# Miniprotein binders against Glycerophosphodiester phosphodiesterase GDPD5 (GDPD5): the designs that were tried, part 18

Target 1, 371 residues: Glycerophosphodiester phosphodiesterase GDPD5 (GDPD5), of Arabidopsis thaliana (Mouse-ear cress) (q9c907)
Amino acid sequence: RTLHPLPVKGPKTVKLQLQTSRPYNIAHRGSNGEIPEETTAAYLKAIEEGTDFIETDILSSKDGVLICFHDCILDETTNVASHKEFADRKRTYDVQGFNITGFFTFDFTLKELKQLRIKQRYAFRDQQYNGMYPIITFEEFLTIARDAPRVVGIYPEIKNPVLMNQHVKWPGGKKFEDKVVETLKKYGYGGSYLSKKWLKKPLFIQSFAPTSLVYISNLTDSPKVLLIDDVTMPTQDTNQTYAEITSDAYFEYIKQYVVGIGPWKDTIVPVNNNYVLAPTDLVKRAHAHNLQVHPYTYRNEHEFLHYNFSQDPYKEYDYWINEIGVDGLFTDFTGSLHNFQEWTSPLPDTSKSPRQLLSQIASLVLPYAKA
Below, E stands for the ipSAE of ESMFold2; O stands for the ipSAE of OpenDDE; V2 stands for 0.75 times the mean of E and O plus 0.25 times the DockQ between their complexes.

## First folded at step 9 (miniprotein)

Design r3 (from q3 with A43L E44R; at its last look DockQ between E and O 0.01; V2 from the best seeds 0.00; counts 0 for: pae E 21.5 > 1.5, pTM E .736 < .8, placed apart)
Fold by OpenDDE base, look of step 9:
Structure r3 (fold): chain B 371 residues (1-371), chain A 86 residues (1-86)
Amino acid sequence: as target 1 above (371 residues)
Amino acid sequence: SPEKLEEEIKELKDEAKELLRRAMYLRYFLGDPWLVQKVRELLRKLEQLIDEAEKTGNEDLIEEAEKLLDEIRKLVEEAQKILRKS
């Protein structure tokens, strides 16, 4: 009787784990500097370019399907205006005290949204990918992270939860926040920060809405991040000032629910005449409360890069990492930040044989051994 | 005349408020508040010029305030062009 050889389960190639030795590279809406934001292609590019996390904005369709899309309206980043069948769907709603007129995501079914195509937000960016890619669901986004060749973290924003809960209704009286957390759980996300469960599926849940973060703390042990707007913007749900939500008393409160803050970078380091000034104590205070700081947004373009950095994004990264001491960076240019980090703080190449490591060390030392 | 200066100052203040409102609206689509910060910085300088013109009656300060308001207009228009907004 020929014993049929048991199929040798080929070695389960252990996916490369998330790095935890340097500040996180966070692909803000994917590699959106190169490819239209929140597309499958932008996320795949960010993964290729070495991102630690892919970031996404969660909104809802009319039929309560969670989508990855930043704007409450479709007007700027889609071709919706070319669809004559949707011309009557234009509405005006109050959004955070502004009357916004446009094609709202929650006025369209997922089937209708899937007919649209995404374009670059900024006119000065590469337009070659405009009209190629559809809006994706949050489930499709979760499959991108699952199917990545390495462990990639996800960084979903619970975006405009007040507006979503006003205009979208889920069966059983579920909130928008419930639907987000249920979807994350369906894909096996959860566990406290740096737990064995978390390290297998890294996740931060972010929001500008403190009440939403407090609410979801009862639903999941996944780490949360409080996003912080400009010094003049109140919170979306609690109407608190910047000074209130960045106070030591508020950090002592909110650290029960969040592991960090995501401030706008120019509130940490104020700007005048497009020059950075002396930094505030915000990072030091956040760290004193054991809160991580993940500022937004780092961009390479002239329009965004302050004059101190001489049009060199590596000077901005060096300043924020080594002088300010941030724990992560939201960037539109994941590849630029990755190249800087590999140059200045290379990860231990656990895949390199001891011989390859020795040859690399030898190549770095050999120029100095001939002098 | 003092009445003419008061009218010109009122027009400058009303337009400054509208430009700030436009900048705050555009902030949502820009994804961060860089425009609002730049506009507010210029508006603080504008407010100083206007306050000095109100105290002194110096019409040259109104001309400087108009030039600064034009800089703010251009900045908001550039941001609209960046977003391909009309």
Scores: ipSAE 0.622, ipTM 0.849, lowest interface PAE 1.0, mean pLDDT 91
Fold by ESMFold2, look of step 9:
Structure r3 (fold): chain B 371 residues (1-371), chain A 86 residues (1-86)
Amino acid sequence: as target 1 above (371 residues)
Amino acid sequence: SPEKLEEEIKELKDEAKELLRRAMYLRYFLGDPWLVQKVRELLRKLEQLIDEAEKTGNEDLIEEAEKLLDEIRKLVEEAQKILRKS
């Protein structure tokens, strides 16, 4: 499918608002089931397909420019190995106690990174766009959301903050987290969850690092989400176990700083021999502490769908939305999730004027408005 | 009076939890960006009233909390009625 550029906006118009009536469709690294991850094209496709949020991973270049890129090394999703001029740039660093060898993002300037081209992560995905698109900056990502013809939220992850702060120097004693929040504020992002300001420019800031989320709580009231890894993986910064960070005591603590958790979906519903088992109580317990749950990652390919779903991603969506009761889904396949939700949970008629929409909302939800 | 006050507080806390759960669930069906925010803000005020009542033994604060809870209940119940008619 050939992507059409989003129209350049003419006179200022009222944008269609973010929906908040059904679980969020979160375009995990864009619509990367079709187009290489973390590229302008993948994000534009996700917006065309009806996503609620475009999601990115933030790392840094050598010269301190925030980029949209998932791995701390360039090896797996770029053509860096084909660049003979970079052949001597391979390095080995300690990453969370593991020696990792590769071409690290923070060893290349933005200018050098822009010479690289993105490729698909999985060989079984569509390869036709490999080599077509460069790495984009976080500012370029923000402009994609700003210039969309409807309100589209953003969902940036502060990625590997310990590693970034170790290897990149920021002016004025600033940390990686400071640069991320500063950039968000530059583009007008702020406001608590569901506030008027938030609804105009929706945002979730996510991280696997609890200390990064606590740190930025002093800088912004924007909603934050604690990402949770496999049951065997301690937190990267605090070395806390899965059991500890999913305990009732920890939820009671962390809810001061976050509005939700983003767990790996297999920690909610375990898998054995490619069959889903009985779900844990994680979602119910998170909800009891008023924490949203946005699991990752929903993928349509048979390599990822469990036998219970009979190669049908709509059965997976039905299970997770209607039986498990999640609040958002990180998907590589924006379009299929959008189609499922449009078919099963259609939104109110969007042809109504803003005044008509406000009247409808008032009649539905604010009976105490005169009090 | 102390035993009665503690029972009243327990009942208020239990219903507040249930109303929040219903509001979180209903947001998926109503398209109301303000429902959860409004309910949370009212519940925060309710929790403040309950905490002060526990500390001071002031039953007038429980009466205020009951009025606020009634307003939250009406908000959630109206939303539920609208959904069921669809």
Scores: ipSAE 0.000, ipTM 0.099, lowest interface PAE 21.5, mean pLDDT 83
ESMFold2 (binder alone), look of step 9: mean pLDDT 80; pTM 0.758

Design r4 (at its last look DockQ between E and O 0.01; V2 from the best seeds 0.00; counts 0 for: pae E 20.0 > 1.5, pTM E .666 < .8, end hemmed in, 4.2% free, placed apart)
Fold by ESMFold2, look of step 9:
Structure r4 (fold): chain B 371 residues (1-371), chain A 84 residues (1-84)
Amino acid sequence: as target 1 above (371 residues)
Amino acid sequence: SPEKLEEEIKELKDEAKELLRRAMYLRYFLGDPWLVQRVRELAEKLEQLIDEAEKTGNEDLIEEAEKLLDEIRKLVEAAQKILR
């Protein structure tokens, strides 16, 4: 059917609210399957594609500015190596028992970090945007969500808090965790899960470090999520095993501080020779303790899709949403998950305005048009 | 009744074919190749249910087919909403 524009009535003063009736679409580092991770462009694209939450990793610069950046070193996703003025800045530090050599974020001031440009992590992803975008601060990330044309939640990770506290000092004896929570409060974030305040500015605070989540529970009632790594990886701060932190006893303990867990998806459904095996009972047990489950990371590329899904990311989404029963999905491909959910579990009255649809159609068609 | 069952089956098959046609049309605009694959898989499952209902006379399978068709319809209509 041909689209016909409808009249646009004045400035829009009310934003479309966050949906809470289907699994959350969580734009892992933005729409980074298309645009380099943790950049303004990747987050704006994710918002355009219909994400529920934009997700970031928080680290610190040398001068204590919170930045959106995943690796504690700049080497893999920036052009730092091409900056000869920084060549003497390589260092080796102990990170969770591993000697890591590279250009660490906390060895550079924000001004120095802003000279760098972001690149795609994987060579098989679209490389056309490499070198176009700078590192952004956590405050810049917060303004992206604030200024969105609809209510978009945020999902910040307190990343490597032991390392950050070891190498960065904040005024007044503040810790890394304090700075993160203070910044969130400065931008009006707060409130327990599904409260009126939370629904206006949705937020999940995530970390692999249980003690950081317990610590901030004294500072904010914002919902928290415990991230869970590979079965062989102990917790960053407490050196607790996977078996311990996924036990029923631990779930009963940690549910006082968190609303959910964010496990690596292979810990829920093990993989052998690129085939998924029978699922564990992890999701069922988490749900029995009233914990949500938001696994990571869903990626559309054949390099990551298991043979059971026949290169069809929608088969993966169907399996995880309808058979496994997860409550949210960390995806590198915001658009494909959004389309799947709109097609299989549409929300009442979530239609875009005619002008928004016309703009969206142009965006979908125009990149494929050839001169 | 046999006549009512035959009419219901024809209506289910006709709508499923139309929904698949609409999915192929929408794929052209959305640039998402997986829409057609999903609708095709559901339509094939629907056809299997209908074939079994015809062989056994089991009207409960027609109810299951109607629910599956509704799922297909919702998928296609959600995609069509995005183009509006």
Scores: ipSAE 0.000, ipTM 0.095, lowest interface PAE 20.0, mean pLDDT 84
Fold by OpenDDE base, look of step 9:
Structure r4 (fold): chain B 371 residues (1-371), chain A 84 residues (1-84)
Amino acid sequence: as target 1 above (371 residues)
Amino acid sequence: SPEKLEEEIKELKDEAKELLRRAMYLRYFLGDPWLVQRVRELAEKLEQLIDEAEKTGNEDLIEEAEKLLDEIRKLVEAAQKILR
């Protein structure tokens, strides 16, 4: 009886690790500039295009299943209006002091939500992928990151936790925040920022709700980021002003619970008549408190790109990375930012021989050594 | 003509409702109570001007309504840039 040799387990190809030498490329809802937001395809595209992190918004279904979906209502980014069987599901709720009428995610079971299909939010974007992809669960999203060919970070938002806790109830009195952290732990996420555990499964947990971030700090050692809205916006849970939550006193408080802030870019650098003005001191103050700054959102389209950048997204990236000094960028166009970073700040090619690295360094330095 | 004024008023009402819907949607994402409060206040004034123009046939109220609609449009466009 010829013993067929057991297939030699080929060398476990070590996945490429997360880079930590340049600002993070954060795929805001995936490559949603090209593919409908928060779809499997948008996340797979962002991974292909070289993102460091895939970002997602966590909401809940009626039956308490965590989903990846930005809007509390299905109206804009799904075909829900074409489903006659759901026409009676339209509701009006108070959301942060506003009566919002729509098809709320928590009024639908996961099975019902999985019947819907996602479309592009902006009419000026490519529509070819509309209706192709369903809403995904947070567990499906975690599976995408797990099964990626390289180490890819995840950046989940605990979105609208007050609203979710009002309308969804979990067994045992668990909160929305408990369910998010429990799910992250189930997939082996945890460890402090840059720990060996974190570097194997990079994670930032973000929220606009300070109380939720403080609450989850008791549940996980994973790094948190405080999202900051417009200058006119109160916090979702604490009703604090922009000035209060961006004060040095608040940074000294919140740095106990978070490793950074995610401000809206046009609050860091104010805009008038579609021109950027002089930058605020927000980034300098955040850095003085040892807080990272990950602004949102960078976009290539004329509607979003301020006139100072001459319709060149590379000028915006250069300004934000080299003049403002941000630690990460939320972008709808992961590929554009990746190409800029590979051109301006290429990662050390650890596959290159020391001689090849020296020749590459010499080729980069030689043009400047003759000036 | 009265018919042309009724058509202009109808277009303004339809556009105002759509801008208000967008602004309400935008605030839900922006969270900004000021933007939607401002758009709501402007939309309420716009509805009042339109209702008064329908009752009086005063073309000056339509010109004021168009200015308010343009202000709402600019706020909604500004907000659409902010939302994400």
Scores: ipSAE 0.029, ipTM 0.453, lowest interface PAE 3.8, mean pLDDT 87
ESMFold2 (binder alone), look of step 9: mean pLDDT 79; pTM 0.729

Design r5 (from q3 with Y25K Y28W; at its last look DockQ between E and O 0.30; V2 from the best seeds 0.00; counts 0 for: pae E 14.1 > 1.5, pTM E .588 < .8)
Fold by OpenDDE base, look of step 9:
Structure r5 (fold): chain B 371 residues (1-371), chain A 86 residues (1-86)
Amino acid sequence: as target 1 above (371 residues)
Amino acid sequence: SPEKLEEEIKELKDEAKELLRRAMKLRWFLGDPWLVQKVRELAEKLEQLIDEAEKTGNEDLIEEAEKLLDEIRKLVEEAQKILRKS
């Protein structure tokens, strides 16, 4: 069953609005559990599967075109190694204190990048779509959201802004962050969280770089999210520790610029021997500061699903939604989370007549009214 | 000999550090911290075993440490295979 009705050729029917009654389903790089990450097909699949937001990583080409691509290098998720004409483009750069050798996105023009094809990151995932889809531009991504049959939110990351600003130069001295915000404005994005403007084009802008989030706060009123890495990783731009950026003092500071945090899930609930331990107070503290919590990444595969959940991703969703109380979930498997949410917290069917709603409520209550 | 045990302990420590460094480098390609976390947890256990072996002179703890090091090697090699088959 197609979960979303195909757009009937009827009169300009009002697009279904974004839900705001349950935690957000965020398609991490699209439905990348099924289709290669950050492809048009992965985003279209995530929209079909019921995502609230499509998430993407913004990088740049050599010629300063914004692209949707996660890695700073092309080696893992593209066929770049098969292109003999690019063999001499391999470089080594410092990336957050690590010497990384590979084919960097900013060493290629958009025209060159468009010759490549994307593949699955993980060998245990379905490989049938490998080599079918090209790298897309951020503008192409924005058109996917615009042209969706319902209102779909977007969740772009300002990824590696230090590295991008180092290696890419835009006319007029514009920064990478300026180019991202200008592109969002060109497509009519803006407005504060839950404003009438925002609800028409839902958007979160995320980054691991606090300085970039502070900088763009002067450029746009769109809601921002601070991404938080593992407990041993410093911030990309400010060299702050996990403890510093998760402190109550830092939450009081950063809440002026962001509406939430995106922590790695295993820092909220520590893990030992692939078992979850007692949760930290991080979600409770974030909520006390009026910050939303959108953890990453929920995955269905045995390699990622901790033993407490008995290989059942619905047990993980139930735990994170109902026990931990998160406000959104980044998932590689949007369809799984959607099915769980429709089962446990169905949206009010605004298309159902009051009589149909009453009959549905009656069908849920009738088994218990005979006891 | 105590000297031979100290040398074996030093080799295990040096190799564990190199494997952790490799795992941290692989993180950037995996796009997820899960490998680094798993390697760190195993490396912390390995460090505890090594510190206990240094204190007690118990050779059985070195055998357990070698098993843990092999598990770390396997994890890093599997991650590298994921990255090389791409």
Scores: ipSAE 0.393, ipTM 0.753, lowest interface PAE 1.8, mean pLDDT 89
Fold by ESMFold2, look of step 9:
Structure r5 (fold): chain B 371 residues (1-371), chain A 86 residues (1-86)
Amino acid sequence: as target 1 above (371 residues)
Amino acid sequence: SPEKLEEEIKELKDEAKELLRRAMKLRWFLGDPWLVQKVRELAEKLEQLIDEAEKTGNEDLIEEAEKLLDEIRKLVEEAQKILRKS
């Protein structure tokens, strides 16, 4: 009665290309406002919600497998503490002047890491998906983008390279950065910003470590982004101050290696008592040196949204996109940013149905009706 | 005295810088913990008090700054205890 479906090969499917005419929607660790960070489900949700790029943090297992994971210890976003077989695997290491105690990623093989389940980082987020999803590898992350029904870019961070090179053996005289670039090349990534090759497989490689970005510039012409932390934080590899790495002289130097900067948004627009203050000139100066600016992190929750925006994330997006003039936004809430941009900066499309147009209107009204 | 005030300000500035660096390094390994964010807010208030004490010579502001520094120190130690405990 029920026949097994046969595969049907139809006309060649042309994937919808990456938009490059409005600020990039960058799904920071996936759509993690709803689904635990750095999981397949969070990335698939972000792709469904219309993200331009899916973003990940790359660390390593004990056996040298690249994983998508943010913290060097497993303690805060996994159920490692409930795994009795690992109870005595907690270690203390001196990491950049701190004795850090926890379950470190590089003390576990990939097989062991795959037994763990991810949980939400913040108690005020939806907890219903805790324990449902495993840690994924960087190769698994790459296949998610490759297999998407449209062109979706990737935005991997080379995370903690000094620590990874200290504690993981990399064969053949190579290091952590080499493994990241080799894996990208294995999956067909390459090409300078906006080249034909880049547009087919869009990519930004990010790091807080200037020396890692300079190092990989000899390995790949893929576009790179220098991440910038708080004003009090020197670079971990070169010990350079915030003032130095945001100077005009440094921008003139680093632009030969990077296409943009990814600063913490509070260093662009300072905050006092949860109110935003007057913006700095950082974005204007970066643009004067032909550097894009992709700040992090835009979060819709009351706990993060500054009082100036009246608990309305659309007011925050309007401010950052239209007044500050950023070129991309690292968001935990892919869907809300996508909806804002579809209404305020729609892409040309003669195929939009009446249902799609009505959905777009409803999406813009719904947040105001709930506020 | 001006000499005593200058020495006290130097000691407060040195400890405040070290505590903030310790707190922000914890952020690098644990993401954005709420405790580290609180330390940053208090450190900004502490720097304001120290700057005002230096400009005015008001030694009562030094006493207020010392109390605030004690609270920051407690929060940094709490963050480090969480790392040792977990």
Scores: ipSAE 0.000, ipTM 0.289, lowest interface PAE 14.1, mean pLDDT 84
ESMFold2 (binder alone), look of step 9: mean pLDDT 78; pTM 0.731

Design r6 (from q5 with K24R K27M A39V I42V; at its last look DockQ between E and O 0.21; V2 from the best seeds 0.00; counts 0 for: pae E 8.9 > 1.5, pTM E .780 < .8, placed apart)
Fold by OpenDDE base, look of step 9:
Structure r6 (fold): chain B 371 residues (1-371), chain A 103 residues (1-103)
Amino acid sequence: as target 1 above (371 residues)
Amino acid sequence: SPEEVRKLKEEIKRLEDEAKELLRRAMYLRYFLGDPWLVQKVRELAEKLEQLIDEIKRLAEEAEKTGNEDLIKQAEELIREAEKLLDEIRKLVEEAQKILRKS
C-alpha cells in the first residue's frame, strides 16, 4: 500500500533543520556507492538516505557554464568515447605537472556535455544506472538542495581552479572563483558558520587550492574548508608540501580563512599492509587551532575497508567518530553512515514534529518498500 | 668477473626504470580513482624495492673491488626478491586498471 502523503494544506510547515549535534554525514558526489556520481538521482538518493550535506565538484564547460563533475576529462565516467562526432576533441594538457590526454570538460559546450551519459566509476559497483543520467549544471545542483523536503547542506569543491582559469575566460575578467561565488549568492547562500543565514542554507566551500580559498574569503563570509591530499602531493596553486600545510604555523595562518580541513583519512591514520597504524596528532592539532576535521573517503567495499574493521563499515565509523573524534565524514554510502548515527547517536526528539518523525521513519523504511 | 658485475649493473638499471614507470602509472591512475589508496599501496612496495636495489648496488660495488664471487650470488638472490616486489606492484596497477575498466 503506497502511503500517499496526505496533502495537508497545513501552515507552511517549517522544513526540518540541519542537525548540529553529531558529526556531519557528507554524501561524497551523492550516494555514489549506489548510483553514478554527481547525478540528480545520486543526490536525491543521498537526501532520501538522510545526508546532512550533498558534496559536488565544480568544473566549467567551454562556454563558461559551471558543471558538477569530478574529473577534468570525460573519458572515465561518461560515454564520450561512443560519440564519433567528438573524436577530434581529444587533447593533451598539463594538469598539476602531468600531461593528461582526454576529452576535457572545457573543450565542450554545455549543449555538447548534456548529450553524454554518466556511468559508475568502479566496475565492482552496481551498473544498472549506467547511461541513464546526464551531467548536471551547478545551478541544477543548487535547485536540488533548494527543492529538498528538508534543509540539506551543500559542499561544493572549487576544483582545479588554476586549470579552469587557464582554459576558460569569463566576460569582464572574472575568475572561476568569482563565478562560483556569484552563483552561490544568486541562490541566496552566505553568512558565517552557524549564523541564522547559514542555517537556512548550509554551505561549506572546499578546495585543494589555498590561494583560491583566501581569494574567495574577500567575496563571501561562507565557511571554507582546506582539502589536503596525500603526503606526496603539493598544493595545487602554492606548491606547498603536506608537512607545510599541516604545520601548527600554517594552521594559525589558514584559520583566518577556513573553518576546517578535509584530509585524506589514511594520512590522519597511516596504513601498512592494509592495517591501520597508530593515529597521528593531526586531528588533535587541528582542534587545538579550532579547525574542524572532515576526512575523505569512507566506503563499504572490501577494496577500501582496512582489515582492522573486519569488513564492517560500522566499526570504521565508530573508530573515526568516537576514537579519532572527526567533525564530519565524506562517504560514498550515506545510508550506511545515517543508519549508524541513528542507532548510536539519535537526534533529540525535541526538534521533530510527529510528521517529521513519520517522514524520517518513512525515509528509513522506503528503501525497503521500493524493492 | 668484470662482466658479471656489468650484468648486475644492467639488471639494477632495468629494475629502477620499471619501478619508476609503475609509480608513474600508479600516480596517473590515482587521478581517476579519485583518492590516493593506490599510490599508498605502491609506495609501500616501492620503498621496500628501493632498499633491495640499494643493497644490490652495495654488493655489486664490493664484488667489483674484491673479486668475491659469493657477493655476486647474493646480489642475484636479491634481484629475484626485487623482481617479486616489482610483480606485486604490477599486479596492483593491473587491479586498479580493472577496477576502472581500463585496458
Scores: ipSAE 0.529, ipTM 0.793, lowest interface PAE 1.3, mean pLDDT 89
Fold by ESMFold2, look of step 9:
Structure r6 (fold): chain B 371 residues (1-371), chain A 103 residues (1-103)
Amino acid sequence: as target 1 above (371 residues)
Amino acid sequence: SPEEVRKLKEEIKRLEDEAKELLRRAMYLRYFLGDPWLVQKVRELAEKLEQLIDEIKRLAEEAEKTGNEDLIKQAEELIREAEKLLDEIRKLVEEAQKILRKS
């Protein structure tokens, strides 16, 4: 094989490609173990730390602008409660059979949402960045991936589509799903999994709502992933049980529309008294139907780690990657997963600069030169 | 008696159905709460409740096979313990719901 030295080929004509040889590192809402979720800073940190994909949740503002935000209410991860000018905007809506009271994203214009600041979801995470970063739009998220110094994939979730379609209207009778796909196409996304177009701009579109994934299959051939909740949670749109949507019959059906499933990791490997138990056959059955499995969410904090792993995230990664055999991991801690994979399954060195190579060589020979 | 076993099985089904529904509500509410301890606590109590219900089922099955009325009494005592756990789960879920309605 012939290698092309970087000095003779400028970076303008070549970006480092997405790896497809080891499980995907998926930066769940960015590197949000360190920096508040769904922010530019969290996504830039994830890219710096070596993520394969940056992942977001898409909701809508009142004026129909797609935003990167996880909860349909602003209460838990923003400073909305400190904005007295918004105090009369709290509402109660029926959400999947529950009356939920809060500051809903679709009750605020983008301009109003941009006045808010993001805070950490968990009190045991680093609180120093609270109030520093605004909500970003889906278009801003797409520009982060586009402008990255290497090929970085995106992993948008069509979030709460039933709720969004109830409360936000776009011109021409368009649905929330239409707006998401239109925006992706505007930024040049398309192409089936592993196609040349996909490899240039990698993408997975995810949702808990099977009808949203089937609907967009008529709009785009981009790869789709069905998210799967706890065993007790039916699908929000079709009211289908966990048992039904994880059946072999359903996998055979849904594989026409999706390339994989994204189950909650505790449904793959149950937990009792903070010990992981014997795994289910879910991953093996999904693979038998040619479906990838990208479980969520891997978190490094003591509060989320199990005693079988000595509460060590690297033991957890080893188990999930090498014993369970998952195809991607949604992580809040991009850097630790990247470090694990670099140590245990390093990628071929295809883009190291002459300076990096010289520093590695120097590090190798220094002990012998001093001996 | 066969009628006592039938009534016991009916009560087991009611406990299972309510436990399942409360866990579903708790897992749904996690999307709106930034407190993983609440969700973890509800799941831990629910798993303990499931273990208790499984033992009650075992006693009911054995009582049906043998006609041993002491097993029925033991199952009824465990049902009262299961109701206590179920009530604790219900209170946690209802308190979470009240927090979200106020916020």
Scores: ipSAE 0.011, ipTM 0.490, lowest interface PAE 8.9, mean pLDDT 86
ESMFold2 (binder alone), look of step 9: mean pLDDT 81; pTM 0.781

